# Ledger of designs, part 3: VH-VL binders against a5uk20

Target 1, 190 residues: a5uk20
Amino acid sequence: MTILVINNKGQYNHRIQRSLQYLKIPTELVPNTLSIEEIEAKNPIGLILGGGPSIEGAGNSEEYIKHFDIPILGICLGHQLIAKAYGGQIDTSNTESYAKVEINIVNDENLFSGLAPKMEVWSSHKDEVKSIPDDFEILANSNLCDVESFKHTEKDVYGIQFHPEVHHTPKGSTIFENFYEICKKRCNND
Short names: E, the ipSAE of ESMFold2; O, the ipSAE of OpenDDE; V2, 0.75 times the mean of E and O plus 0.25 times the DockQ between their complexes.

## First folded at step 4 (VH-VL; framework fv_tiragolumab)

Design u9
Fold by ESMFold2-Fast, scan of step 4:
Structure u9 (fold): chain C 190 residues (1-190), chain A 125 residues (1-125), chain B 113 residues (1-113)
Amino acid sequence: as target 1 above (190 residues)
Amino acid sequence: EVQLQQSGPGLVKPSQTLSLTCAISGDSVSSNSAAWNWIRQSPSRGLEWLGKTYYRSKWYNDYAVSVKGRITINPDTSKNQFSLQLNSVTPEDTAVFYCTREGDYDYYGDYFDYWGQGTLVTVSS
Amino acid sequence: DIVMTQSPDSLAVSLGERATINCKSSQSVLYSSNNKNYLAWYQQKPGQPPNLLIYWASTRESGVPDRFSGSGSGTDFTLTISSLQAEDVAVYYCQQYYSTPYTFGPGTKVEIK
């Protein structure tokens, strides 16, 4: 009953693993080079796609997004990889986000349960999602980024542009707790 | 006001274990917004990063390849300090050793904002 | 590993004159996602530990005099002391914190003429 964290080579992917361990959520940090079959052998109940320096360094992450039907949460680069996999557009941000940002939560169901109407987050990105895919809805925005978070309308596939695993996002642990509840609900209904 | 205070100067014989401690005040060794590093300085190698320990729900360590396999960096939460053990020392390990604080405030890493006073360690008979 | 180099090895400057120190990294230390250069400058006086002067290539640490400034991006960086004072006699080191192992330049010694 493990949530697998995909290491996309960002320095702080270990912080995602540690955040989950702190919350007593079973987890394992794995390289983004594992095959689909190797991921399946670990029998995860959910995937978290970590941050990283570039799409080129994301390994097999896009294949994981397209193949698996278990819940997926993309963080920073992972958010952008989800948008790319489903046909959205990514481009350079109008204003770079690399500091504390206040996001507006426009939909507080599931992932943002208990966090509306606003939360302070730490953000570190140059690129952003400019156009969401057809079957996605925006969950949060800010004055610096129109798509701070999104979700597939039918699948449990979520993206967040900011970093919940950093201490500077004081309520980031709630996002991980909410994602774990989504994973458990999906697992129990299968 | 963060202060780092190191163990005294030392003379260590070749093949023995070098052991140093760094006592922390003004911060907690288990702070999840900091990392605790050891750096050494010698005329031949200059400033050389050796490794770090940090707490993020559990303890983690990162070590430089040059000393991996004979280095251990350990925290002691009850005394609010962290230590360095370097096994099987040789004269090439002669250096001034510094403990340093690294803030974990960014995605990839951070700079060293506070340093201990330094400990001169000579490896010779 | 990222290799850091500095030039010159040593520099003699008259009181009140400008001192310029260069630092080069073997690969870029600019992170594209946050547009920050993971580059710091430290000052070390005899018998003392290094002291942080500049971080993120150009941000001056609190308490550091405004005559110290950092500039540059990617692989080429400069530390400038606009008007050298007697207390500025020291060795200056650049350091990258873009990736482990963290690495330092070999240092530049600044002396009074």
Scores: ipSAE 0.000, ipTM 0.488, lowest interface PAE 11.8, mean pLDDT 87

## First folded at step 7 (VH-VL; framework fv_tiragolumab)

Design v1 (at its last look DockQ between E and O 0.43; V2 from the best seeds 0.00; counts 0 for: pae E 5.9 > 2)
Fold by ESMFold2, look of step 7:
Structure v1 (fold): chain C 190 residues (1-190), chain A 125 residues (1-125), chain B 113 residues (1-113)
Amino acid sequence: as target 1 above (190 residues)
Amino acid sequence: EVQLQQSGPGLVKPSQTLSLTCAISGDSVSSNSAAWNWIRQSPSRGLEWLGRTYYFSKWYDDYAVSVKGRITINPDTSKNQFSLQLNSVTPEDTAVFYCTREGDYEYYGDSFDYWGQGTLVTVSS
Amino acid sequence: DIVMTQSPDSLAVSLGERATINCKSSQSVLYSSNNKNYLAWYQQKPGQPPNLLIYWASTRESGVPDRFSGSGSGTDFTLTISSLQAEDVAVYYCQQYYSTPYTFGPGTKVEIK
C-alpha cells in the first residue's frame, strides 16, 4: 500500500519521494492542495508531511493532521505543523539555519528502532518547536534543540526536525523503513 | 578519482549467458550516495538503461522491463565490483555494454558521472 | 516511460561557429519546488564511452569547457557550443533522470563543415 508524501513546497520533497522509491516503498508525491476526499480516494497507509518555506504555504496539511488517523510523519515544517495543530509553541526565524548535529535518542521503540543511542543528522533550525503539545512525548533531543523529535502518546503521529532524506543524514533511510513498518503494522492489525 | 574497469568475454553464443564485471576504484560499491548501473548501446536501439544495484540500508535492484527475468546485477563488496549476467542471449543482445556510476543524487540528481571503457559483446553462433 | 527526442539528427558547423542542439521530453522533467530540471547532456567521441557534460539542464560537469552551455526547462532543452573546436566532433545525447527507466535521446551528430 501507498505512503503519500505531501509536497509543502520545500527543496527536499522530491528527495523524500526518491528515498522511499530506493527503499521500494510504494509512494506518491502529491500537492498539499488535495482535498480530504482526494487523499481518501488514494487509500494511503500513511502520510509524510514534507518541509516548506512557511506555515502559510502548507495548504491543507493542518486539515490532514486533524482529520486522518493513519500514521503521520512530519519532517521539518511538517514537524512544526503537527506541534501547532495540537497546541505546541514554535519559535520563528526569517533565515534558514542548518547544522550537522548528533541527536540523542531517548525512546527507540518505534521510529528510532535500531538507531539508539545517538544519530548524526542534518537538522534545520529556521523554526523550532519550543514546547511540545499535550499528549506528546519527546523521542530525541540535541545540544541545539530540546525537541528534535516527538510522538503522540496514543496516536501514530510523529515529528522530526531533521531531514532523513538527505545524504548528510547517513542513517536516514532507517527512519523511513521504521515508519513504513509502523504503517504496515497498523494495516495488518486492522 | 573514480574509475570503472570492465572485464568479460566479447563473444557469446546464442542461448548462453553473458557475464561482465565492473571493478571500482576511488569509491565503494556499498556507498550510500551512489548506484551502480549497466547500459548498453547498439545501432538499432541506441543507449538503453538495463538496470542498477545499490546499497540503501540493504541491497536493492532495479531492472528495465525489456530485460527483466533475464538480468541479474550483483555487487561484490569483497572485490569492490559489480557484475552483469544476462541469460538466454540472442543476436539482438549484441551491443557495447557500459557500467556506470549514478552519482550522489543530493548534488547530481542521479546523473551518470563515471563510465567504464565499454565492452563489445557479440552474440553469434 | 518518458520519451526523449532530439533535433537535428546531424549538424555540420564551421570551426569557431555556434552549434545548437535541441532536446524534448514527452513529460516535464522539472521539479518545481527546487527549480531543478532532471536533464543531462553527454558527449560521445568515436570509440569512447559517453561522458557527462551537463546536469540539471545547465550545470557543467567538472573539467567541461565553458563553451558548452545548457538551457531550457520543463520539456524543451538546448545544448549550445558557442565556438566549435575540432575536438567537439562527437555525438551528443540528452537524458532524463526524473524517473526510471532512465531514457536517452537518439543523439545528434556534430561534424565540422
Scores: ipSAE 0.047, ipTM 0.644, lowest interface PAE 5.9, mean pLDDT 87
Fold by OpenDDE, look of step 7:
Structure v1 (fold): chain C 190 residues (1-190), chain A 125 residues (1-125), chain B 113 residues (1-113)
Amino acid sequence: as target 1 above (190 residues)
Amino acid sequence: EVQLQQSGPGLVKPSQTLSLTCAISGDSVSSNSAAWNWIRQSPSRGLEWLGRTYYFSKWYDDYAVSVKGRITINPDTSKNQFSLQLNSVTPEDTAVFYCTREGDYEYYGDSFDYWGQGTLVTVSS
Amino acid sequence: DIVMTQSPDSLAVSLGERATINCKSSQSVLYSSNNKNYLAWYQQKPGQPPNLLIYWASTRESGVPDRFSGSGSGTDFTLTISSLQAEDVAVYYCQQYYSTPYTFGPGTKVEIK
């Protein structure tokens, strides 16, 4: 009953694990170079794809997205990797990287439960999802980014551009708790 | 600069409750980047971690098994302090008690970077 | 629980000479995911609380003199005072914060020979 955090070598990936630990959520931080079989052997109830400096250094993250039929949460680069995996568009942002941003929550079901209508987040806008893939819907936007968060319309696959694992996102813990509930619910139904 | 100031009685009778308070300045008890700990020191048991309280959108507590069931660590946001209560004390609980700040992984490496001055608490009839 | 041990129990060193203190953990405190050792060193003088010297096994706390250094990885760690000063007379403790309960070594008393 563990959520695996896929380390994509971002500066906050360890904070993802730390956050989950603070919340008493069973978790393990693993490298993005593990084989699919190695990931399967751990029997995760969910995957969190961490941020990273580049998509080229994401290892097997995209393969995880395509292979596993369990809840997946992508953060920053992980968010972008989900878009890429499903045919979305990623491009460089014209805005400053790493800023406090107020996001508008347009769908507060599941991942953003209890967080609507707005929340303050720490977001990196070096790269961003410019267009969502088919079969996805936007969950949140901001003045700086049209796609702050999205989800698959049928699968428990979520992406967020911002970083809930840092203190600059005061309600970030709720994101993790909500995701954990999604994972547990899925597990109980299987 | 972060400072921790301890207060409370230095003498407690057996079976009674030990109570100490740690006042914080230069930081917040509800900081997401810190955990607030109690540690005691005695010649027989050395330095012993007792437990901690910390805020991460809500309050959490962790206690050592050795004192679990008898210990309570409570934050007070209105006074920016946190307290220690240890019930049913025995002479074996006699020690110097320290409140400490545990730095967060991101900023302070999860070590104890600031300490209170210490309070000797003697359990005696 | 992770058990911490130290050696020696006490150490007498001449002024200006090197002091070496060893610490051992019953299990590794190296986290493979971030390659960091969850190990700290403290200095304690009589009547005072412990003072943080080193964290992450080898990183000096702000204000700590350069003569203090930490090394080691996994289960074996060392605190070195390259040139012992009079003010360095104290008890030194290692501590793991890899997992709760956090645990301390028994301490090493450093004295001037």
Scores: ipSAE 0.141, ipTM 0.698, lowest interface PAE 3.1, mean pLDDT 91
ESMFold2 (binder alone), look of step 7: mean pLDDT 91; pTM 0.940

Design v3 (at its last look DockQ between E and O 0.52; V2 from the best seeds 0.00; counts 0 for: pae E 3.6 > 2)
Fold by OpenDDE, look of step 7:
Structure v3 (fold): chain C 190 residues (1-190), chain A 125 residues (1-125), chain B 113 residues (1-113)
Amino acid sequence: as target 1 above (190 residues)
Amino acid sequence: EVQLQQSGPGLVKPSQTLSLTCAISGDSVSSNSAAWNWIRQSPSRGLEWLGRTYYYSKWYNDYAVSVKGRITINPDTSKNQFSLQLNSVTPEDTAVFYCTREGDYEWYGDSFDYWGQGTLVTVSS
Amino acid sequence: DIVMTQSPDSLAVSLGERATINCKSSQSVLYSSNNKNYLAWYQQKPGQPPNLLIYWASTRESGVPDRFSGSGSGTDFTLTISSLQAEDVAVYYCQQYYSTPYTFGPGTKVEIK
């Protein structure tokens, strides 16, 4: 019953692990260089793809997205990797970077349960998803970014541009708790 | 600067409840970047971690197995303090008790960077 | 639980000389994911609480003199005072914060020879 955090070498990836630890969610931070077989051997109930400095340094993260049929949450670069994997568009943000942003939650059925209609989040990214891929829907937007969050219409694949793992996202823990619930439900149904 | 000020009785009878309070200044008990811990020290048991309380969108507690079932650590946001209650004490619980702040990895390194002055609590009839 | 041990129990060192204290954990306190050792060193003087000296095994806390240094990884760690000063007389403790319950070493008493 463990969620694996895929370390894409972002500055906050360790905080993802720390956050889940605080929430008493079984988790393990692993490098993005593990083979699919090594990931499978750990029998995860979900994957969280952490942030990182570049797509080129994401290791096997894109392969994980394509291979595994379990709940997946992408954060920042992980969010962008999901878009890339499914044919979405990624490009440089109009702003170099921004910190605290208020997002509008347009769908709070799953990942954003209990968080609507708005929440304060931390964003420190340069790139963003400019257009969502087919078979995805937007879950949240902001004045600075049209795609703050999306999900696959049929799969438990979620992306968030912001960082719930830092204290600058006060309700970020709820994101992880909600994702954990999604993972548990999926596990119980299989 | 962060300061921790302890208060509470130094003498408790066997089977009674030990109660201590730690007042915080320079930081918040509900800080997302800190956990608030109780540690005791005795010649026989050395330094012993007892438990902690911390806030991460909601309150959490972790307790040492050695005192689990007898220990309660509660935050008080209105007074910016946290307390220790240890029930059913015995002479084995006699020690100097310390409250301390545990930093966060990103900010303070998850170690105990600030301590209260300590309170000797003697369990005796 | 992770058991911490220290050696020696007590150490007498001449002023200006090097003092070396060893600490061992019953299991590794190195976290492979971030390559950090969850190990701290404290100094305690009579009537005072422990004072944080070193964290992450080798990082000095703010205000700690340069003569204090921490080294080691995994299960074996060392605190070194390069040149012992009179004010360094105290008991020194190592502590792991790798996993709860957090545990301390038994302490090493450092005195002037």
Scores: ipSAE 0.259, ipTM 0.751, lowest interface PAE 2.3, mean pLDDT 91
Fold by ESMFold2, look of step 7:
Structure v3 (fold): chain C 190 residues (1-190), chain A 125 residues (1-125), chain B 113 residues (1-113)
Amino acid sequence: as target 1 above (190 residues)
Amino acid sequence: EVQLQQSGPGLVKPSQTLSLTCAISGDSVSSNSAAWNWIRQSPSRGLEWLGRTYYYSKWYNDYAVSVKGRITINPDTSKNQFSLQLNSVTPEDTAVFYCTREGDYEWYGDSFDYWGQGTLVTVSS
Amino acid sequence: DIVMTQSPDSLAVSLGERATINCKSSQSVLYSSNNKNYLAWYQQKPGQPPNLLIYWASTRESGVPDRFSGSGSGTDFTLTISSLQAEDVAVYYCQQYYSTPYTFGPGTKVEIK
């Protein structure tokens, strides 16, 4: 019943774990170097791929994305890794950039349940998804970024460019609750 | 500026219930960046964390094992305050009680950044 | 639970001299993910609630004089008052906020010799 948080070495990975703990959601923060077998042995109901400084430093995260069919949420770098794993394009900057931004929620049937039409977020713009892969749809956009969030049309794979785990995203806890509900419903239906 | 103002009786008889209230100004008890704690201080135990309440999509509590089954901490959003209820007190519960704000230390680094003035509660017959 | 200990229990220091207080935790309070030690120091003067001095083991809270500094990592921590002033007479506590239940050291009383 555990959601695993994959530590991709960003400054907020511990905060993802803490946010889940505040919500009393069973969770464990694990290195991005765990093998597929080690992840399987923990029997997770979902994965959250944390932020990080670079795609190169993301360890086995792309393997997790390609291997597992449980719900996956990618945050910031994790969002970009999902796009990459499915053939999308990423633009890279050597300058870290963060902004408070209002995002427009264009699909509220899932990860953004109860949050439409807009929410305030703390968004990162160092690496951005330039184009989404086939089999994905956009869930949210902003004036700064056309792809603030996406989902896979067939799988429970979600990406968000912003950080729900920080106080600058006031309703960020609802994102984690919605993801947990997705994980739980997947388990109940299987 | 955040201020915490405590109120409640300073004398409680054994086996009865200790009840204190902490009024908040300059912040909201339902803030997504704070948790609201009670800490007590006595010569025999020093500073002892008792528990907290916080709002994170809904209300949650954490309580110290040492007061298990006896403690309740409740928010009151209409009055912007939170309370401590400690049941079945004994003389060993005599202490100065503090309410505190636990700031968003994972963002700001602070731990308990604002404290109430303290309330000496004596448990005796 | 993480047990916090302090040494010495008390010390007397001449005005202008260095005071050193040690704190040990029974488990590491270092988060490897951000390399931060979740360790705080508080000052409590007579008749007052505790007052936060240091957080993240070594970062001074706003308004705290430069003579207060914190150091250490993992399980071993030190609070140093580089030049003791009369107003520094107080009890000093370390506290871990790595995990609940949050726990405090037993305190170190600092007096003027």
Scores: ipSAE 0.394, ipTM 0.779, lowest interface PAE 3.6, mean pLDDT 89
ESMFold2 (binder alone), look of step 7: mean pLDDT 92; pTM 0.942

